# Ledger of designs, part 34: VH-VL binders against Probable complex I intermediate-associated protein 30

Target 1, 227 residues: Probable complex I intermediate-associated protein 30, of Arabidopsis thaliana (Mouse-ear cress) (q9lqi7)
Amino acid sequence: MSRFRSLLQASVNATKKALTWNVEEWVPPAEKHIFKFHSKEDLKKWHLYSDSEYGGLSSASLEIPDKGDGSDCTGVFSGNLSVDLSEGSKWNISRSGFCGMRSKKFDGFIDLDGYDAIALRIRGDGRCYISTIYTENWVNSPGQSEDNSWQAFVFAPKDSWYTAKIPLARYLPTWRGNVIDVEMEMNPGRVLGMSLSVNAEGGAVGAKSGAGDFRVEIDWIKALRLP
Short names: E, the ipSAE of ESMFold2; O, the ipSAE of OpenDDE; V2, 0.75 times the mean of E and O plus 0.25 times the DockQ between their complexes.

## First folded at step 18 (VH-VL; framework fv_ifinatamab)

Design r5 (from q6 with heavy chain D30E V112I; at its last look DockQ between E and O 0.45; V2 from the best seeds 0.65)
Fold by ESMFold2, look of step 18:
Structure r5 (fold): chain C 227 residues (1-227), chain A 123 residues (1-123), chain B 106 residues (1-106)
Amino acid sequence: as target 1 above (227 residues)
Amino acid sequence: QVQLVQSGAEVKKPGSSVKVSCKASGYTFEHYYMHWVRQAPGQGLEWMGYINPWSGGTKYNEKFKGRVTITADESTSTAYMELSSLRSEDTAVYYCARDLWYDYGTYPAFDIWGQGTLVTVSS
Amino acid sequence: EIVLTQSPATLSLSPGERATLSCRASSSVSYMHWYQQKPGQAPRPLIYEASNRFTGIPARFSGSGSGTDFTLTISSLEPEDFAVYYCQQYSSTPLTFGQGTKVEIK
């Protein structure tokens, strides 16, 4: 099934190039809005989580700041990463030091077949974050219905607005946050939801890591068709 | 405060079906997988399958050959397990159990269990 | 399917003694968990990922092992520790449990 999906993706890419040259054919827009972070209503599409659910001390919030009173207020995902455990749990035996935000499941799904990348407009703290995409499987066994997760790092430069563009091909298949050894390609036609997370372990060399405060301001998330 | 409360005991005849409910409270229902595990009298634990209440996605133990259907209703925070074509060997206590679903490095382990529902299959 | 074999089937011990419970897998397991069950009750989670205590589990419970051999140790038995203990794995589907080790009062 991974071979079939790979061939399908190649066919779609060739079609996009031909259609871009011939403007007479229907072509998906270069961008597709997925999320905005401009109002409290926009933020209700998200649920927060952290290691506090099993005795960790990390905390997170997602809010629209009410100071500054400008038309450019955006959502702020912020909090504190702690590798410590609650006072009653004195044992350093757990995976701790993480926070995340997960969208509500889309109504049905989002179809990204005509797109090549996810773009996030962010102003961060110099940490790496993790972008997750959830999809349906291509094929399910009778009586079973499974889904997949796909993850990629997102660097959030300190104190400057940045548009991170992550090719869909850079997302790796994961299960519960761990990359798995499977020959599968993402099903871009059946996207169920997304998440953004951060942990104390960090990411690439040169990015901020470790326990402590985190903060990333988010304007929007879009799908892009790359040239 | 976190708890799973299951429906009451059932007595069933062979060939019929049973549907057991599991009502969750004290946590965000969609954030956790819900598993079903059964225990025949005097026997160990047997995994039946799970549902992701966020997506509706399911996975089943193939030993049940399609006889198990697991569903969830987010509006009532309730999971259901239906077992069809009942046999006498399906007599067991059926448990629902919560499983962490994080995007960060966790594995299936059941931190909260329901009280169990006895299903008796007799001719 | 990964078969988990627990030994011994029964441990007869007194309060204050050390209990050592073994779980052997038919093939290598990355994720081993332990549960306690008393008569008429649902299983209680103890240990996840071989050696990590669930929140609220006393320090007298410890887990160890990797590959195919895993051990649950109760360093000094308390009266409330007399129960049946199960190991549980998820390295591949289906999830499986061991058959249990009963720890009973001598």
Scores: ipSAE 0.607, ipTM 0.763, lowest interface PAE 1.5, mean pLDDT 83
Fold by OpenDDE, look of step 18:
Structure r5 (fold): chain C 227 residues (1-227), chain A 123 residues (1-123), chain B 106 residues (1-106)
Amino acid sequence: as target 1 above (227 residues)
Amino acid sequence: QVQLVQSGAEVKKPGSSVKVSCKASGYTFEHYYMHWVRQAPGQGLEWMGYINPWSGGTKYNEKFKGRVTITADESTSTAYMELSSLRSEDTAVYYCARDLWYDYGTYPAFDIWGQGTLVTVSS
Amino acid sequence: EIVLTQSPATLSLSPGERATLSCRASSSVSYMHWYQQKPGQAPRPLIYEASNRFTGIPARFSGSGSGTDFTLTISSLEPEDFAVYYCQQYSSTPLTFGQGTKVEIK
């Protein structure tokens, strides 16, 4: 009778040890830093694009201005939106007047699993900008590494620093800048990169829109866990 | 000047592989998808797949049953198409073509084409 | 896949005549494009999104249509217009082309 009890106790202890795998649920930090805009090296992680590549006349720059006052250096995304087309335009496009900055592809993926929102520390010009998240598509294209884009508007108030928080759930699936009506969920664990863009059409009621100069100062981009 | 320049003609045996290159110039390579399209002699156009040079993401025509591999080298602005297990039916002119993929105001059309690469598969 | 059917297969016309080419899709298409191809050359883009001419394309070329039915029209054929024309859809993968319409001189 005694040998059977010892084997049962050993099995129970082994099972208890296996169950006390403290899956320390790796709770991700409350904040995850994604991008900084404090140095020229930080800016090298981004590239600019505009409608000028296909006949538009919009232009953009990304710079760190020398403030001379010892204040913290931040990146400035600025330029001019034009709805005009060059005479040599290859495209008879109806939609001109946009600029954007896109990150270089991450080495691997940014894992946003466990986070609820993207936050941007920005000082804007009163325009509405477009935040885009690029993810690897694993749902709709099994076995193929297709990319998905997700977009959300972000208002950049004029002349004041503002932390814009965009819930991940507010990002809409897009294709070529158009919201698409698909039943698709973002895979936040497979983020390839991000972009910030602006167009003359605007994005929010009450925000500055139209052709002309744009400017947004950017401090950082983070992922946040919301309480 | 915007152009796509492809590698020269190839003669291959059945069962072998061919790798065709497409060098891009005059534009930002990562701003455009690179597509591959083939055309058998006297036949129509057949889409093979594309790559996003920025992400490395690819999409293939399932018709090729995994025989096609598209790659891109950003440092050289060159896209590649490799087709394995070649058959006589793979004899065709292969084209690369670009497609702009901006997040706004773009049209999904092939605006620039390579000159084509003839691949002949013969025993 | 979306199947594109072009008609007619061959169109024999004389210079100065009007050419009408049809492309029918098996399902609704949001992005239809037209290409011209001459013998021994790569395809050349003509029309994007059903009705927009690429820069440098003569005004005699026009596109129309929506949904499943699309048309390329050449109002008055020039000698250089004798070629094969392909429609192409970019609404879904796999991307597909029509079988082509050959416009030949009568």
Scores: ipSAE 0.828, ipTM 0.891, lowest interface PAE 0.8, mean pLDDT 91
ESMFold2 (binder alone), look of step 18: mean pLDDT 91; pTM 0.941

Design s1 (from k2 with heavy chain H31S W54S D103S; at its last look DockQ between E and O 0.02; V2 from the best seeds 0.00; counts 0 for: pae E 15.3 > 2, placed apart)
Fold by OpenDDE, look of step 18:
Structure s1 (fold): chain C 227 residues (1-227), chain A 123 residues (1-123), chain B 106 residues (1-106)
Amino acid sequence: as target 1 above (227 residues)
Amino acid sequence: QVQLVQSGAEVKKPGSSVKVSCKASGYTFDSYYMHWVRQAPGQGLEWMGYINPSSGGTKYNEKFKGRVTITADESTSTAYMELSSLRSEDTAVYYCARDLWYSWGTYPAFDVWGQGTLVTVSS
Amino acid sequence: EIVLTQSPATLSLSPGERATLSCRASSSVSYMHWYQQKPGQAPRPLIYEASNRFTGIPARFSGSGSGTDFTLTISSLEPEDFAVYYCQQYSSTPLTFGQGTKVEIK
């Protein structure tokens, strides 16, 4: 009778040891690099869009200027916001005066699970920009497509490098670039892409707004785990 | 000028597959979802699915699940719809149609359509 | 899926007359659009979000409605308006169309 108990206990102990999968809680690194803007190849990961696609007259560029001083090259998102429409426009746009850059297709998803914020290293023009995260829809909401968009404002101070940190919780669900009043949660594990955009209406009190030139330098975009 | 140009008419046998192309021009391809809609002769419109060219994400009408595959090539600004296991009931004009991305000032509707591709399935 | 039922199936009218087309949804719809289709052509967008005309659409076209009941109105029919009209919902997948209303000349 005693030998059978010992084998069962050994099997239970072996199973307990095997079930102690050290779920080493894969703690994601404190920082996750998402995008860099240091080379032409980096810029190829983005495409530009503006109201010109819809009959507006705004224009944008994304370039790495040659500084000639040997300094680190950064991406420059710049252009002109126009609130005017082309004559005879057949486009269905409610408002003009916006430009943006959006990331291209990923090999899979960007997994932001375990991270608390998006950080942007930027040098701006005093305008407020819009950071948008696109995620795969895991919650059905009336009036939403299969993909979800989430946006947050990011102020870009003039002529100084600034690391903007945007908590993921501050991203608000959007529809057609507008915040919508829905109870939705972001699925950060299923990020499809990101965008940075600017419009003439602005986004923050005291920030530069209106039609005219815009410019923001971008060094990198990261996800951060906040202490 | 914004336009969607589709591939030419196809005649297929039952059980075969067809792949229809839709080439976009005059706009940023990745800024729009591309939808596929079909119309049987004398019938209404039936949504098949869409692709987000920017992410490659797709959504299908469950009616076609397992038979329809939508793809996009950003380099050529071309979307594709492949339908397999063709049946006589699949005889229809197939349309691609763009839908705006979530963009400030835009509206989600099919504002531009391809000219349509007739697919005839006959023994 | 949301089923859209259009009525009437056929509307026979003369030029200059008012056309009223109905679209009823099986459940509440946030985004309803209207398309026009002529024989041998792709659909053309007319109205977005129930009541907004697409750019270039004549003022004689108007849309109204909310929830489950929507209406397309052509105030005075022109010869070029004789076509099939479809409503389409964009509230949930699968996206669905009504069966269409044919506006034909009397």
Scores: ipSAE 0.060, ipTM 0.664, lowest interface PAE 2.7, mean pLDDT 87
Fold by ESMFold2, look of step 18:
Structure s1 (fold): chain C 227 residues (1-227), chain A 123 residues (1-123), chain B 106 residues (1-106)
Amino acid sequence: as target 1 above (227 residues)
Amino acid sequence: QVQLVQSGAEVKKPGSSVKVSCKASGYTFDSYYMHWVRQAPGQGLEWMGYINPSSGGTKYNEKFKGRVTITADESTSTAYMELSSLRSEDTAVYYCARDLWYSWGTYPAFDVWGQGTLVTVSS
Amino acid sequence: EIVLTQSPATLSLSPGERATLSCRASSSVSYMHWYQQKPGQAPRPLIYEASNRFTGIPARFSGSGSGTDFTLTISSLEPEDFAVYYCQQYSSTPLTFGQGTKVEIK
């Protein structure tokens, strides 16, 4: 065979092999990054909230701390939980002592079908936090203003980096912060956003609880399909 | 010690209901999910559902939806599973099991099981 | 629903022999656990997350595998190891168990 024909044949064979190899090896990544907390631009994707919007006295911040040790600085969600209410509040609030951070809605959806868990890499204060996933409404209804929400606890061990892996099966349907008796499953293929929050009440045995300061560092949030 | 102590064996007629109790001790009851699992004679294990005792939230195996109700009473540290419209195939040992997840530095798994409650459904 | 298929259904072995138990999932599983159950007793937690022994579980028990294929190995059977073994997934609801592998004395 001429040298020219050999080179063309080799090029065609290489292209065919590469295409066949790619389709035969296609598997979704075992991890999908959802959020990072490594820069101030990363933090702009989040809204802070607290009971102060409803006459409570809790406060929250989300900041990148000053670098003090030459390692990556990560987002710090911190503040103070108060069960007190402001005098003369016009809101009829029945519970206070909460803070949270809620992502701005994605431009579109994140498809987590094929993933088993949400993972958060955190360095906490020993408190129990609440992870929330927001999905598209249960029905397509004009005038529906709130998305479906699903909540699970996440334990943030004191002073140690920890990867909390929360099975999607663990998330319970909620409405306005309360678990509801709804017989529906989360559709992980239509995730609109997420939040992380903390209450003055609750937690596992040995977890820090009550009013007072809270602090958790967050490296990233991922979806995992673990081996 | 962490313990889960279940109510005693029951014999029920088809079409009736049974309510099995599971009393927890040695840990903070509201800090851990409680699951119910059953095992028919000579058969494997079948997950029925769970409750988060702190919120009252539940999730059920679709196979049992409409017939199973899981509840918890914080004041007595007791979880309950009620199965209605009993059939002969509901004859099984019913277990409660604690979900480990909320222990510091541990993974989700059923670490403590009750002793089991035999429910026999016979005419 | 993730179906877990255990094989073999029964292992007939003598003390001192190695037992190898298989669990295959119908789709990928991140949280695979193993339990031991003796007659008249509740299941005993054995292995969590595929390969980690629960506290107090002897070193002769080991787990391995990922994705859809998981294995429990008992390196040298002791008399107290003759029991039924179940795999269990905690990755998707409904949570499911394998049908069990009975390890019995030959």
Scores: ipSAE 0.000, ipTM 0.459, lowest interface PAE 15.3, mean pLDDT 79
ESMFold2 (binder alone), look of step 18: mean pLDDT 90; pTM 0.933

## First folded at step 20 (VH-VL; framework fv_ifinatamab)

Design t1 (from r4 with heavy chain T106L; at its last look DockQ between E and O 0.38; V2 from the best seeds 0.62)
Fold by OpenDDE, look of step 20:
Structure t1 (fold): chain C 227 residues (1-227), chain A 123 residues (1-123), chain B 106 residues (1-106)
Amino acid sequence: as target 1 above (227 residues)
Amino acid sequence: QVQLVQSGAEVKKPGSSVKVSCKASGYTFDHYYMHWVRQAPGQGLEWMGYINPWSGGTKYNEKFKGRVTITADESTSTAYMELSSLRSEDTAVYYCARDLWYDYGLYPAFDVWGQGTLVTVSS
Amino acid sequence: EIVLTQSPATLSLSPGERATLSCRASSSVSYMHWYQQKPGQAPRPLIYEASNRFTGIPARFSGSGSGTDFTLTISSLEPEDFAVYYCQQYSSTPYTFGQGTKVEIK
C-alpha cells in the first residue's frame, strides 16, 4: 500500500480539518466596554481642546470630583462656552463657543465590527453633545491610512443619568466638523478614537444651547449589539 | 512661539533616499496635521502629503507613486518626510507646514511653515 | 485634480498702485487660500477661505470670490508687497496651488 496514499489522505484530512474550522461565527459579546471614567488613569486617556487654540475664550476640564461620600466617582466634562473672541487671534473666526475631549490614540484599533450602537452613560445639563468616531477607512483611500470622522448628536438630559444609545448608522461622515455629502461607509473594525464635544450653536431642537457653562458626567462608553 | 524647524540641506545621488525632519514647538503637536510641500527652483508649490500625528494617518499625492513616506514622532514633536528613488527632478526646497484638523468649522490653511530644506539631487 | 490658474503671470506695478490677482479653478472650490512668498523665504499665509485675512496681514490685502473665480487685491502696493502670490485650494486632494503671480516693481 503505497506511501503516496497515506500522504494524500493526510493532506485531505488536513484540508478537512482546516475546512471544519467551525466558523463559529464569533459573535461578539452583547456589550463591549470602550471607556470608563472612574479614575485619574482613565482620564489620562483623554485630551481637552477648545476654541481657545484659535482665539476663542471657551474652556474645558475633565475631572473626577471628590464626592467624599464614598459614592462611585464618575468623570465630569465641564467648562464654559464663550462666543467672544480674543483680541489678536490669528484667525478671524466667525464662530466660537466649542469645547471637546478626544481620546488618545489606541494601540491598534477598537473593533466595533458586529456592534450596532455606541452607548454613553451620562448625566447632563440639558445640552446636546457631539459624539465623534474616528476611523481608518482604507476603502476610501486604498493604500493610505486616511482618517475619517463620523459625528452624531447625543442629548444629555439635565440632572438624570441616561444611557444614550447611538446607532452606528446615525453617525454621519464629517470633514472639519461639517457633514459632508459623500457616499462612504464607516469601517467600524478600525476605530482610532472617539471624542465628545459641545458647542454653543449646535444641538437638537429643544436642547439647551448658547454660551455659558456646560457640564456632563460620564460613567462609561460602550459598544452595543442591538436586539 | 509657534515654530517649525527643519533639518539642514541635503545633497543626494540619483536613486538614493532623503529624510527631512520638521520639529514643532509652541503648540500641541497632535492637534495639527503636518503637511509637506516642495518647490523646485523657480517653480511653484507642490503638495506632497500629510500626516495626522494623533492617529498616524497619512495621505499622499499620488504623483509620487509611493516614493514618499511621512511619519511623526509625538514624543519629540517631529515630523519626517522620506523620499526614495530620488531623481534630478526632485531637486527642490521641501517645506513642512501645519494645518489645524479640529472638527469645528476650522479653516484648513497652512498657517505656519518651516524654513525649508533644500534637497539637491545630482550625479 | 483641481487645477488652479493664476493670472497674470507677472504684474509690474509701482508703489501705491492697486494690484488685482486672479485665480481660476478648474472646478468649484470651497476653500481657497492665498500665500505670499518672497525670495529665499517660506510662503506666508495671507488670506484663508477666500476673504479672511490672517492676523497681522495689513488691511490693504483683501480676498474675494467663490466657486471657480477668486481674486486677491492689494489696494495700494507697498515696497514690501513685491513678491510671488499663490492661491491654494483645500477642497480636495491633492491639494493644489496656482502657478503663482509675480508682483514686481515697474
Scores: ipSAE 0.826, ipTM 0.891, lowest interface PAE 0.8, mean pLDDT 90
Fold by ESMFold2, look of step 20:
Structure t1 (fold): chain C 227 residues (1-227), chain A 123 residues (1-123), chain B 106 residues (1-106)
Amino acid sequence: as target 1 above (227 residues)
Amino acid sequence: QVQLVQSGAEVKKPGSSVKVSCKASGYTFDHYYMHWVRQAPGQGLEWMGYINPWSGGTKYNEKFKGRVTITADESTSTAYMELSSLRSEDTAVYYCARDLWYDYGLYPAFDVWGQGTLVTVSS
Amino acid sequence: EIVLTQSPATLSLSPGERATLSCRASSSVSYMHWYQQKPGQAPRPLIYEASNRFTGIPARFSGSGSGTDFTLTISSLEPEDFAVYYCQQYSSTPYTFGQGTKVEIK
């Protein structure tokens, strides 16, 4: 029975992830890996974007350093934020100075219903970054499949590895980068993809902001069930 | 070099459906929303809906009561608009148009439009 | 649904004159755009977010306004400017266009 073997493997995998004292095989795992940044293959799940697509001069890269920096050679999202515009641009825009990395859309979706937070293991530059989660809508009209975006700031402390834990409830609904003044709940059961971005306007008071270089190392992104 | 090329004119009977294609070239297809806008003869412009080609997510103008379906094929960089249960008042030129998908508070206008597809609905 | 009302419906002017086109929204909008359309052609974007010209749009075109009242101004009409002009709100769905102002040669 090939079906029986598959069921046994799924049961073993689920139990392997959720082990504590006095915990039986009936407790779901406390963590779920979403992304790793340990190889060039891992990085193929991501696309870069910047204001250069509409006449800006910002640049971005996502690489595994060949030389390393005394670490495990993790993914490095880095580049330069420029508020300048190219001479030949067809845009006369009032804002520039942003870069981002957006995952490829998941094959279907991932289900995070059992989890309370997104965790990112990062070593940054003192800037605030923006974490974005893309989901399907909770309710759609027949024949229509809307999606939503949800954003939260992520502070990336300078030079120290840090695990940023962002409760799903902290993510605010947005449309084109603006918070929507409507009370909505995220659909964590239908996550389509994620992004991490940075802009020259910065974020929280006390964080590094403005044009110039940015750099954040990323080890992994996980979902967590909080105690 | 950015271009949107639409399928040719069509003549349809009432009650049938039409599917118009919009082939994109010269840019990264899933970085832009694709909108559909129509214009009846001698009339103004009417927004029908959009798709995000990255997610397949859509939003429609409720005026069409579920008669409109917008799809996209990222592998061929082509968007489609299907309008069902056609009526004579659906006679119009149908345009595809793109705008940037950015999460940075920019709302550019539709910067590139297709050439338009005339759909005529008559017995 | 936000209704956009353009006035006047028709402007009959001579080359060199100033054209002032009005667009009034039924409720406040943040993201008003303007397009030009000539017969047999797709619309051409002119102004986005009320006042920002697309590159390649001559400086004689300018946009202004906020809230419910928006204006497109063509400071000195040229022969190629005789066309229909549409405002478009991009603040909430369904996105809507005004009915158009035809600028025609006197």
Scores: ipSAE 0.609, ipTM 0.777, lowest interface PAE 1.6, mean pLDDT 84
ESMFold2 (binder alone), look of step 20: mean pLDDT 91; pTM 0.931
ESMFold2, look of step 23: ipSAE 0.587; ipTM 0.773
ESMFold2 (binder alone), look of step 23: mean pLDDT 90; pTM 0.929
OpenDDE, look of step 23: ipSAE 0.803; ipTM 0.885

